# VHH binders against Profilin-1 (pfn-1): the designs that were tried, part 6

Target 1, 132 residues: Profilin-1 (pfn-1), of Caenorhabditis elegans (q9xw16)
Amino acid sequence: MSGWNAYIDTMTAAAPSIKRCAIVGAADGSVWARTEADNVFKASEEELKTFVALFNDVTQVPAKGADIEGVHYVVPRTEESLIFGKKENTGFFAVKTKSAVLIAVYEGPNEVAAQVRKAVESMQTYLNNAGY

## First folded at step 9 (VHH)

Design wa101 (from w25 with T58K)
Fold by ESMFold2, fold request of step 11:
Structure wa101 (fold): chain B 132 residues (1-132), chain A 126 residues (1-126)
Amino acid sequence: as target 1 above (132 residues)
Amino acid sequence: QVQLQESGGGLVQPGGSLRLSCAASGFTFSTYDMYWVRQAPEKGLEWVSTISYSGSNKYYKDSVKGRFTVSRDNAKNTLYLQMNSLKPEDAAQYYCAKDYDILTGYFGSSPEFDYRGQGTQVTVSS
């Protein structure tokens, strides 16, 4: 019954350096799907609620940074519907669609980060076009 | 200039095996995730397999799982695809790629890089 889980599988295949990822509701951070088992996306309900609220004003996020899975990231860049967080050789990309936030946590060099961003933004476009 | 050179294709019978190679140059191979894709006549590009930059994570299209194995040798700047138990539906021109938009079923691109080689033909004939 996991229609949303297929989207998780597609993102990890598209950017294999994604360590963990999730699709959560844009309004409240409720989890629609996430990586499971040995690579569980471990963010708490309260943390996800705070995280998705960052998209209410992305211009304030670089000054504050962002927390996910109990890790604090500096945020060197945001766009209207995208937050990029970085900590050492790990990072995340998060994008907002009409109804959801897609979060991908990765590890690897800058070239890999670009591939992760491409995968997340392609899924963002797909979901927006599908009405989500 | 990015260069990718595929080799190892050929004619095999159903159930046979081939090992494809992709020699890479003109970029730092060890820092890129890599992809195998294929194209049969009158069909679009089809994703086959993905391997992370370190080789630690590998993914496959469902129809090839258990039959194909992707690998890489970062010291030799070479990507491999071991294809076992080949079927007629596997016949295609195979390409390695440095950048690929898996969601749309076609290559992604950057104007600064060449992400496709000439390909290598796999033919499966009974």
Scores: ipSAE 0.299, ipTM 0.679, lowest interface PAE 3.7, mean pLDDT 85
Fold by OpenDDE, look of step 10:
Structure wa101 (fold): chain B 132 residues (1-132), chain A 126 residues (1-126)
Amino acid sequence: as target 1 above (132 residues)
Amino acid sequence: QVQLQESGGGLVQPGGSLRLSCAASGFTFSTYDMYWVRQAPEKGLEWVSTISYSGSNKYYKDSVKGRFTVSRDNAKNTLYLQMNSLKPEDAAQYYCAKDYDILTGYFGSSPEFDYRGQGTQVTVSS
């Protein structure tokens, strides 16, 4: 198990409403770590490549939404290093670090969404401080 | 206002068991993931366990895996922690929380924010 798997474990423990999550390279969408087994993160390489490229111009993302694991999400708004989407009682939070994109797919009410965001942003801060 | 009230702590011998409860009010308990954390003397806050809002996902600190079980009754607005095979190193003040950062060890979003009850004391001694 790579060191990045530990961060996956930490995020899921920090926000148990996360169903699946991944840490991917910001440059190319390559998977560094992902949830496995029953909660396998299923986004394809091509999809992730497209997804991480959204951070090149986040202002355009709300107009077209975002796709993760073959699911299309509405993106209400974006921030410089944050893309989040919603679909019914599911959604995702994606944050960009210096070198990575953290993607967390969650299920639950809006209240847990806030908790998931906090967990992902906390990890973002941690990794940024660590140089990643 | 948000209120969390922990109970169920006590003095037990090593190998003993306790069942902690956390009564929640002032917020929609059933829509929040919940946390158990603890603080031993001379130590900082330590994450123990988390449970999703529906109870479908549960996570534990490695040192308590297989011994502790988190659960919840959303109808009763109550969080539980079944603690079996207790060890001296489990001795701590135990708190429940709806807003806890595992990475930073903070309640809430900053060191200034502290959403927790009075806690319940767990002592493990022969």
Scores: ipSAE 0.879, ipTM 0.929, lowest interface PAE 0.5, mean pLDDT 94
Fold by OpenDDE, fold request of step 11:
Structure wa101 (fold): chain B 132 residues (1-132), chain A 126 residues (1-126)
Amino acid sequence: as target 1 above (132 residues)
Amino acid sequence: QVQLQESGGGLVQPGGSLRLSCAASGFTFSTYDMYWVRQAPEKGLEWVSTISYSGSNKYYKDSVKGRFTVSRDNAKNTLYLQMNSLKPEDAAQYYCAKDYDILTGYFGSSPEFDYRGQGTQVTVSS
């Protein structure tokens, strides 16, 4: 098991309403770790490459939305290191660290979404402090 | 005001069982993922278990897997922790929370404990 899998496990335990999540390289979208088994994160390499590139100019993302695993999400707003989207009772949070992008797809009400965001941002902070 | 009230703790022998309950009020319980956390004497807070808002997903600390079962009754605004095959190292004050950061070990995003109850004491001894 990759060392990065431990962070996947931590994220899902921290926010159990996360359905799927992945840690990918910020530069190229390469998958470092992802949820497996019954909740396989299914974004393709090409899709992830395109997705991580969104962080180069997050200001344009709300107008276009974002696609993850072939699903289109509305992006209400963005922050410098945060892209999040919604679709019905689902959504995603994506945060950028120094070298990675963390992507978490969740299902649940707004209160759960807030919990998912906190978990992902906490991981972001942790990894940044660790130099990643 | 968010209120969480844990109960069900007690003294048991090794191998015994307890069922903890957490009564929640002051927030929409059914829309929150919930946590069990414990603190043993002279130790820090440690995560025990998490359950999704619907109860569909459950996660456990490795040391309690196979022995503890988290569940919830959203109609009753109650969180449960069934603890079987208890060990001395399980002895701790057990808390439920709607806001706990596994990475930082804080309730919420700060050291304050505003989002936990008073806890219930679990003692395991021969």
Scores: ipSAE 0.889, ipTM 0.934, lowest interface PAE 0.5, mean pLDDT 94
Fold by ESMFold2, fold request of step 11:
Parts: C-alpha cells; structure tokens; sequence
Structure wa101 (fold): chain B 132 residues (1-132), chain A 126 residues (1-126)
C-alpha cells in the first residue's frame, strides 16, 4: 500500500531508533502498512486483534502487560490513547487515532524513547486531523 | 544548557563538496537521535537527514540521497554532514538539531522548546 507506506517511512525517518512499526485498524487490527524486508513487523492477525482491544480499557493494561511480535512487555503506564511497553533495552509506543493504532517498536535508552514517543504522537495528531 | 555549534559552511561551486560539523554540549549526545535541517532565505525549515543515537540508522531527504552522508562520533560529541555534488538548490543555512519534528517543522515538540545553534551558511554559486 504505497499511500500508507509513506507514513511508515516518515515515522522511521523522524525517529531512527524505531526498529519496526505498523499502522493497523483500530477496530480489528488489520494491517494498513508496516515496515518490511529486513525489518519486517511480524505480528499475527490474532495477536493484533488482541493488541488493539487493549485500548477498550487502557487502565487494565498495566496489570496484564502486552504482547507484540511474540514478545511480552511490561506496561508501566498508559494514557487514554497511549500504551507504553518496556522490556530490557527495547520497548514500544502505541497510540490510537480515530481509525487506527500506530505501533512503534524501538531500541535504545530512555532519551531515545522520549524522542520515539514524540514522533508517534506527532503522527497521531496528523492522522486525527486528517480524519483517520 | 544545551548547546549546538555548526561549522564548515562556505562558498562552493556547483559539483563541489563541503563537510559540516556540529559540536554538541550540555546533554548526553550519545543517547539522542540527531537531525540536520536547512533553511533557504525567506523559506521554511526543511529536513535533510536523520541519524540514530548509535549511528546505525541513517535517513535522507530524497533530493540529497546519494550525495550527502550523515555520521557521528559519540566520543567527540560531534555530528557530521558530508555534502558532495552540491547543487544551487542546496544553498541554505544548515542547522543540527536534537529535537526536530519532521511533520510539524518545529525544533522539539513546539516552537517554545526550540534548541538551535547559529547554523552555518552553505552558498553554491555558478
């Protein structure tokens, strides 16, 4: 999908410590775009359906953690449209827009995590303003 | 206090080369992704290149791919931009940035949190 792939390219250029990312449908987890080739974002359809459903009640997520790409993350905190997961030197930020969930898996120190969060939230705002 | 100091600009003919440097202090340089941006006279900021904190991932605006190379030396707290095959369209004030949002065009999350050096001027004249 060349149109949605441009958003993947923009996110990785904006936050180069993102290792893999995807844009998926908020209702069902269907993949609209993702990193490919040597950096394939590899999550099953069932895993993604479970993952996006976490946004139905983010307050329960810290107690359970979250799984992406077969990796279990501790979720130290959430916000109404944001889930942050952490495992060792890696983590993810996921944000929900009107129609989509943006997922970015990164590697690096907390300073990098803050830069990744800002890039993901900037894209969240952009997509919401565009009606997505 | 975050400080970024760009250098290495100058006047060059089309097809020439320049190497820009950005000396960083006041923060832990090795833990931040870094950006090169540029601004032509009376125009907005334009993203040029991005490099990850470790230097392992590098990204470029399409118009400079194959001509520019970004790099960093974390032991020296220095960011570099090697600019080859320079064109008139590359003439601009060049800035390095610690926090640049490609989508909004602001340094940091908004203009209120902008950390920017003086920049260094690149002039390409026939």
Amino acid sequence: as target 1 above (132 residues)
Amino acid sequence: QVQLQESGGGLVQPGGSLRLSCAASGFTFSTYDMYWVRQAPEKGLEWVSTISYSGSNKYYKDSVKGRFTVSRDNAKNTLYLQMNSLKPEDAAQYYCAKDYDILTGYFGSSPEFDYRGQGTQVTVSS
Scores: ipSAE 0.367, ipTM 0.738, lowest interface PAE 2.7, mean pLDDT 87
Fold by OpenDDE, fold request of step 11:
Structure wa101 (fold): chain B 132 residues (1-132), chain A 126 residues (1-126)
Amino acid sequence: as target 1 above (132 residues)
Amino acid sequence: QVQLQESGGGLVQPGGSLRLSCAASGFTFSTYDMYWVRQAPEKGLEWVSTISYSGSNKYYKDSVKGRFTVSRDNAKNTLYLQMNSLKPEDAAQYYCAKDYDILTGYFGSSPEFDYRGQGTQVTVSS
């Protein structure tokens, strides 16, 4: 297991309502790690390249929404390093670190969404402090 | 207000079993992922297990995998931790939580807030 896979495991353990997640390069969307086995994160690197580019101007994202794994999500709002979307009882949180983008797709009620966000943001802080 | 009350702890011999319970109230239990956390004497808080709101996903600390099983009864607002093959190193005060940061070891979003119950003591000794 690569070092980045450990962070995938940590995020899923921290927020078990995460269905799939990935760590990708902020510059190019290259996949560094992702959930596998029963819940494979299926976004292509081409899609991820487009996705990570959204962080170049997050202010435009709410008007357009965001696509992950071929699914279109409504993006209510964004922050400088945070993009999140919703679709029915699913959603995603994506946070940008110094060099990476963490993406977590979740399923469940609104309450678990808040828990997922905290887990992803905690990982964001950890990685930033570690220089990543 | 949020209430979490752990029970089921006790003294057992190595290899013994205990079943912990956590009674939850003051929030919609069935819509929250839940955590088991423990603290041994002179040690920090450590994550033990997490279970999704529906119970469909379960995660465990490596040292307890195969021995501990987390479960929940949402109709009863109760979280469980079945602990088998207990070891001396499992001895600790066990807490349940709806807010816990595995990376920081904090309950809630800040250490200034206490989102845990009184805990239940597990002692393992021959």
Scores: ipSAE 0.884, ipTM 0.933, lowest interface PAE 0.5, mean pLDDT 94
Fold by ESMFold2, fold request of step 11:
Structure wa101 (fold): chain B 132 residues (1-132), chain A 126 residues (1-126)
Amino acid sequence: as target 1 above (132 residues)
Amino acid sequence: QVQLQESGGGLVQPGGSLRLSCAASGFTFSTYDMYWVRQAPEKGLEWVSTISYSGSNKYYKDSVKGRFTVSRDNAKNTLYLQMNSLKPEDAAQYYCAKDYDILTGYFGSSPEFDYRGQGTQVTVSS
């Protein structure tokens, strides 16, 4: 009976260096759930709409970079359903499921980035298997 | 070689306290998020607590919130779990872990953790 917020809690518990994260609709960027309170995920509706559209052709993203929460990231790597953005000691992983995009913004060293990616991809697999 | 050595377990009465330690070596402890897990007899592994690499973010299983406190000392390469108000259901072998797979820990399956110590036994008897 838990809502979408339970998935936010699961990701942050699994990768505690996630600073902010969200689950948004893949078609329109509408927010299904996000971190709140002291760690509000603050991307605008227009920014999220643009962001999820990056998954329409991930091969174009490394040339452009990506913006989320008003921050521009270099995108050194994409995969068919994953975008990795980096800025100094911060970054994001975004993955696309059937219906949603999961976005996790983190701070920390490369070891932390690997742990964040693992958590986000595990949730991606879970949501895809659940029909989302 | 990655090595995790748990200590501080023992026999305690209900309502008592224990402080567990996990000494880490063979990797750069201060750059990894760390986890406490436990296993009771004839039970699967159960996530207990998570702490970020810097110690800034801490998370707990609902049944231990307010009773357990996770901490770390990166200068000593040591992870800690302060356990207060212990209950019979807390009795288990406790392990610290370097990695965590969320798909197994939160969906009613046995979790997968990178733990390499023998653990430390916590026994609660009245």
Scores: ipSAE 0.314, ipTM 0.690, lowest interface PAE 3.4, mean pLDDT 86

Design wa36
Fold by ESMFold2, fold request of step 11:
Structure wa36 (fold): chain B 132 residues (1-132), chain A 123 residues (1-123)
Amino acid sequence: as target 1 above (132 residues)
Amino acid sequence: QVQLQESGGGLVQPGGSLRLSCAASGFTFSTYDMYWVRQAPEKGLEWVSTISYSGSNTYYKDSVKGRFTVSRDNAKNTLYLQMNSLKPEDAAQYYCAKDYDILTGYFGEFDYRGQGTQVTVSS
């Protein structure tokens, strides 16, 4: 996963309040890259398959919430290719590209959440333009 | 309205040190991640360092790791960059920013940055 780890590094440097993040296959949730070492992104293969399938119909997600890393988040909003989850002072943004789902779990105030969203959406655009 | 003012630049010899400051006003400084970027005359904008809103997480461009230290004082609404072991290739106009996209090199929609402060390294 050497090439994909560079994108993880770029996202964490762009939004330093990201605690953990991953790039997973949109079809099956297979992990292409994730944060490791001090802040390993630890979601099971089964959980990731369920998570990426949420993008098949994002309109259903606010009613149910979403689970990642064994944590349940309320989902106050979704957009065609974006799911925002919130739990207390933490949250996640997940965006779908042509081939992948980018997941970023962060901690911080709403201003930081906006910066995290910008970082993941910028990466989403970059990967889509590169054919991924 | 958002205002960022950089200071602390100057002329130093190779191996010298400078401490840059960025005074922030017009927004709640303590709730934003902040960035240092630089620009040399024949080059585009180059990301240097990022610091999280609380100061807990810092990131650096590889060429400055171990030599530069970013920090912040949220009580003073001030961002800092301690630059040690300066090299001629560090000479540039340095800017602090509230929004910066590392992938595109763009300052976001409103280009919130100051006028910058010049760092010159020569013997």
Scores: ipSAE 0.331, ipTM 0.707, lowest interface PAE 3.1, mean pLDDT 88
Fold by ESMFold2, fold request of step 11:
Structure wa36 (fold): chain B 132 residues (1-132), chain A 123 residues (1-123)
Amino acid sequence: as target 1 above (132 residues)
Amino acid sequence: QVQLQESGGGLVQPGGSLRLSCAASGFTFSTYDMYWVRQAPEKGLEWVSTISYSGSNTYYKDSVKGRFTVSRDNAKNTLYLQMNSLKPEDAAQYYCAKDYDILTGYFGEFDYRGQGTQVTVSS
């Protein structure tokens, strides 16, 4: 059986410093899958709608930062399909595919942040190639 | 240079135990997530386990959950895999890795892994 939850499992196994992550619809922020149980990704529907809309104009995001799970992050810069934010020793990476946004919240030094980015970008490429 | 050296393999009977070690040098071990990967004869690489840089998060292939335990000692730059209740299906060359793409089954462009250590399970 195929399911979006398997992609969550793959990302967390690929980058174990991911604390929480989700796959949400790029148009409306609807949750396709997320980390659950003790690590529930708790962003609200309203927050996710606002968050995915940031990809409509990524150039405006560094000036205002980004919020996820009620946490405000500094966004040092963006790339055309990538937004990342930092707060102390935590951060997030978010990437947009054709149909979805992948969001990963992590904790750790810059070396693990790089591993988290590689994991979400690898999944971004995989989903784009699969038509998502 | 980045170096990873696996040890602790050997021959065991089904149901037996082994503890693998991976000595790391040439990089700041304590800031990297680490992986165990295995390869059976005439087969491709198979992900076994992942551990976060601090050791606080561990993940396992379903077939080894409850039998294998990954751990690390950051003060000694060493990664471990405790393997209990070994089955014939676990027989393989075991590698530790600093970089492994679970989606593609390939090590990174530099392929940072050691020579591996052989685990053989036979009566």
Scores: ipSAE 0.301, ipTM 0.687, lowest interface PAE 3.6, mean pLDDT 88
Fold by OpenDDE, fold request of step 11:
Structure wa36 (fold): chain B 132 residues (1-132), chain A 123 residues (1-123)
Amino acid sequence: as target 1 above (132 residues)
Amino acid sequence: QVQLQESGGGLVQPGGSLRLSCAASGFTFSTYDMYWVRQAPEKGLEWVSTISYSGSNTYYKDSVKGRFTVSRDNAKNTLYLQMNSLKPEDAAQYYCAKDYDILTGYFGEFDYRGQGTQVTVSS
């Protein structure tokens, strides 16, 4: 287990309504760590490469949405280092750190979504402070 | 107003068991992931366990895995923590929370938690 797996474990513990999550390279979408076992994060490398590239110009993302694991999400808005999407009672939060993108796919009501966001953003802050 | 009230603590011998409860009100309990945290004497707050809003996913601090079980009854707006095989190092004030950052130990802007329930483990 890589050191990055520990961060996956921490995020899922911080927000247990996260169904799947991954830490990928911001430059190329390469997977550094991801949920496995019964909750395998299944986004392909090509999909992730496309996804992380969205952060190059987040202003265009709301107009076209975002795809994760073959699922299309509506993106209400974006921030410089934050892309989030919704689909029914599911959604995702993706945050960019200095070198990584954290992606968390969740299921649950809006209140849970808010908890997931906080967890992902907390990890973002932690990793940024750590130089990642 | 948001209210959390912990109960079930007490004095037990090592190896004993306790079942903590957390009664929630003032918010839609069933739509929140919930947390158990504890503060031992002269120590900081530490995360103990988390359970998803539906109860389908549970997570535990390594030191309590296999001994503690978190559960919830959404119909009763109640969170539970079954603690078995208690150790002296489990002694702490236990709190439930709907807002808790396990990375920072922060309870959120309003610090929604109860008064806690004291768990003491001593022979």
Scores: ipSAE 0.899, ipTM 0.941, lowest interface PAE 0.5, mean pLDDT 95
Fold by ESMFold2, fold request of step 11:
Structure wa36 (fold): chain B 132 residues (1-132), chain A 123 residues (1-123)
Amino acid sequence: as target 1 above (132 residues)
Amino acid sequence: QVQLQESGGGLVQPGGSLRLSCAASGFTFSTYDMYWVRQAPEKGLEWVSTISYSGSNTYYKDSVKGRFTVSRDNAKNTLYLQMNSLKPEDAAQYYCAKDYDILTGYFGEFDYRGQGTQVTVSS
């Protein structure tokens, strides 16, 4: 099926507090790969299309927050290619590469959030360097 | 100051078992994901296993799946690696780490690890 599954496996192994994650197309939110089985990433096609469009102007995202998997997150900050969402003891990091958006939903204290961010940014750099 | 101290290595025959321990201090151990990495002579660092902060999620390099088991005891600030069915290819200096980047093969900004513990598998 998808050759992208290896990158999902690498992200979850790099940051084991990631509960669910996906790699989606930056233009349309189409799912290239996602966590499956017991931790399926459940975002709808329409949610993902809306979600990736947030990267068209990240400066407006903190004011409105972001929705994924039917969950609303506050967005305390963004960077040109990164959105951080938070809700209670859970959150997400999403990063944009040349062709894709990587989304990782995690659960845990701030210390693991920092570990998740590092893993997601490392994958972002890796994919950009590989031409994606 | 973050300190990690590995122990439990030694010399074992192929097919044997060892249990490594990693004593942690200087940080709140129970709030960090933890890693086992190894380094064979004349080779780079190689990821072995990862365990989430609560211990609920574990991951392994393919060549050790089914033979190695990572665990943690948050009450004792200790990380473990049970190694069964050891092979000559498993011989290495083993390190536990609070921060390790699987994609780049580097420890984090401050390279928090101990001196490691040597695992030798003799033919």
Scores: ipSAE 0.373, ipTM 0.729, lowest interface PAE 2.9, mean pLDDT 88
Fold by OpenDDE, look of step 10:
Structure wa36 (fold): chain B 132 residues (1-132), chain A 123 residues (1-123)
Amino acid sequence: as target 1 above (132 residues)
Amino acid sequence: QVQLQESGGGLVQPGGSLRLSCAASGFTFSTYDMYWVRQAPEKGLEWVSTISYSGSNTYYKDSVKGRFTVSRDNAKNTLYLQMNSLKPEDAAQYYCAKDYDILTGYFGEFDYRGQGTQVTVSS
């Protein structure tokens, strides 16, 4: 296991409503680490390549939404390094670091979404400070 | 207002057991992931366990895995921590929280936690 798996474990522990998550390369969407086993993150390489490219112009994302693991999410708004989407009682938070994109797919009420966001953004800050 | 009240702490011998409870009010308990954290003397806050809003997912600090079990009763707005095979290093003030950053060790802007419950492990 790569050192990146530890960050996956930390995020899931920080926000247990995260169902699946991944750390991917910001440049190409290559998977550095992901949840596995019963909670395997299933996004394809091609999908992730497309997804991380959304950060090139986040302003356009709300108009078209975002796809993760074959699921289309409505994206209410974006921030410079944050894309989040919703679908019914599910959603995702994706944050960009210097070199990576963290993606967390969650399930639950709106209140847990805030907790998931906090966890993902905290990891974002941590990784940025670490140079990643 | 958000209120959390921990209870169930006490003095036990090594190898003993305790069951902590956290009574929650002032927010929709069933819609929040919940945390147990602890602070030992002369140490900082450390994460112990988290449980998802529905109770379907649980996570533990490595040092307590297999010994501690987090659970919740959403109908009673209560969080639990069953602590078995207690060790001296488990001695701490235990807090429950709905807002805690396990990376930074902070409770967040409003520091939602109770007064805590003291766990002492000594022969």
Scores: ipSAE 0.878, ipTM 0.929, lowest interface PAE 0.5, mean pLDDT 95
Fold by OpenDDE, fold request of step 11:
Structure wa36 (fold): chain B 132 residues (1-132), chain A 123 residues (1-123)
Amino acid sequence: as target 1 above (132 residues)
Amino acid sequence: QVQLQESGGGLVQPGGSLRLSCAASGFTFSTYDMYWVRQAPEKGLEWVSTISYSGSNTYYKDSVKGRFTVSRDNAKNTLYLQMNSLKPEDAAQYYCAKDYDILTGYFGEFDYRGQGTQVTVSS
């Protein structure tokens, strides 16, 4: 799915404080696209499988937190199609579309986090409208 | 009172150069990713470049890669766009922004941008 790389490029350009990001299958966590080269998204297949399954019941996630790339994040709250976490000056936003989960790991102040969220949610809306 | 003020535009011949500046105030400039966007006559807004809050990461529209360079001085609350090898198709009103959606081409809810600075490229 090389076409999905374009969406990775768009997200990183939209929010340059994203360090790494990926688009994975919502059903099984299979990687459709991810940042490469100097900023490789390093989550394992098993980790992603576990992560996407969190969307089956997001209400339980704040109590457990979430792991991405071997890093444990505190999850303050969740929404039906949104899981976000924080660790010091880093964090992640994960949104679920019809068929995919978008994951963006960022670094920076809280103001940047808000910008990252908007970029990821914008991509979510775009992909949903496109049928994905 | 978020304020963004663009400057540095002008008339140049093809192949010429300009350096745009954006003076920011009313918010913590150093903690925001910033954007350059432009609008040519009878065209919609288009993304030009993005720079991370620290300046460590930069991204460009394909058509300006290798010719434009975005930078920032957080101590001066100023965003820059060095434009070299200018082409007629670069002519537009240029804006800086802290809220811009590349996918939709929209500014944020409050449309925080300046008056823009006009870039004209003509022989």
Scores: ipSAE 0.897, ipTM 0.940, lowest interface PAE 0.5, mean pLDDT 95

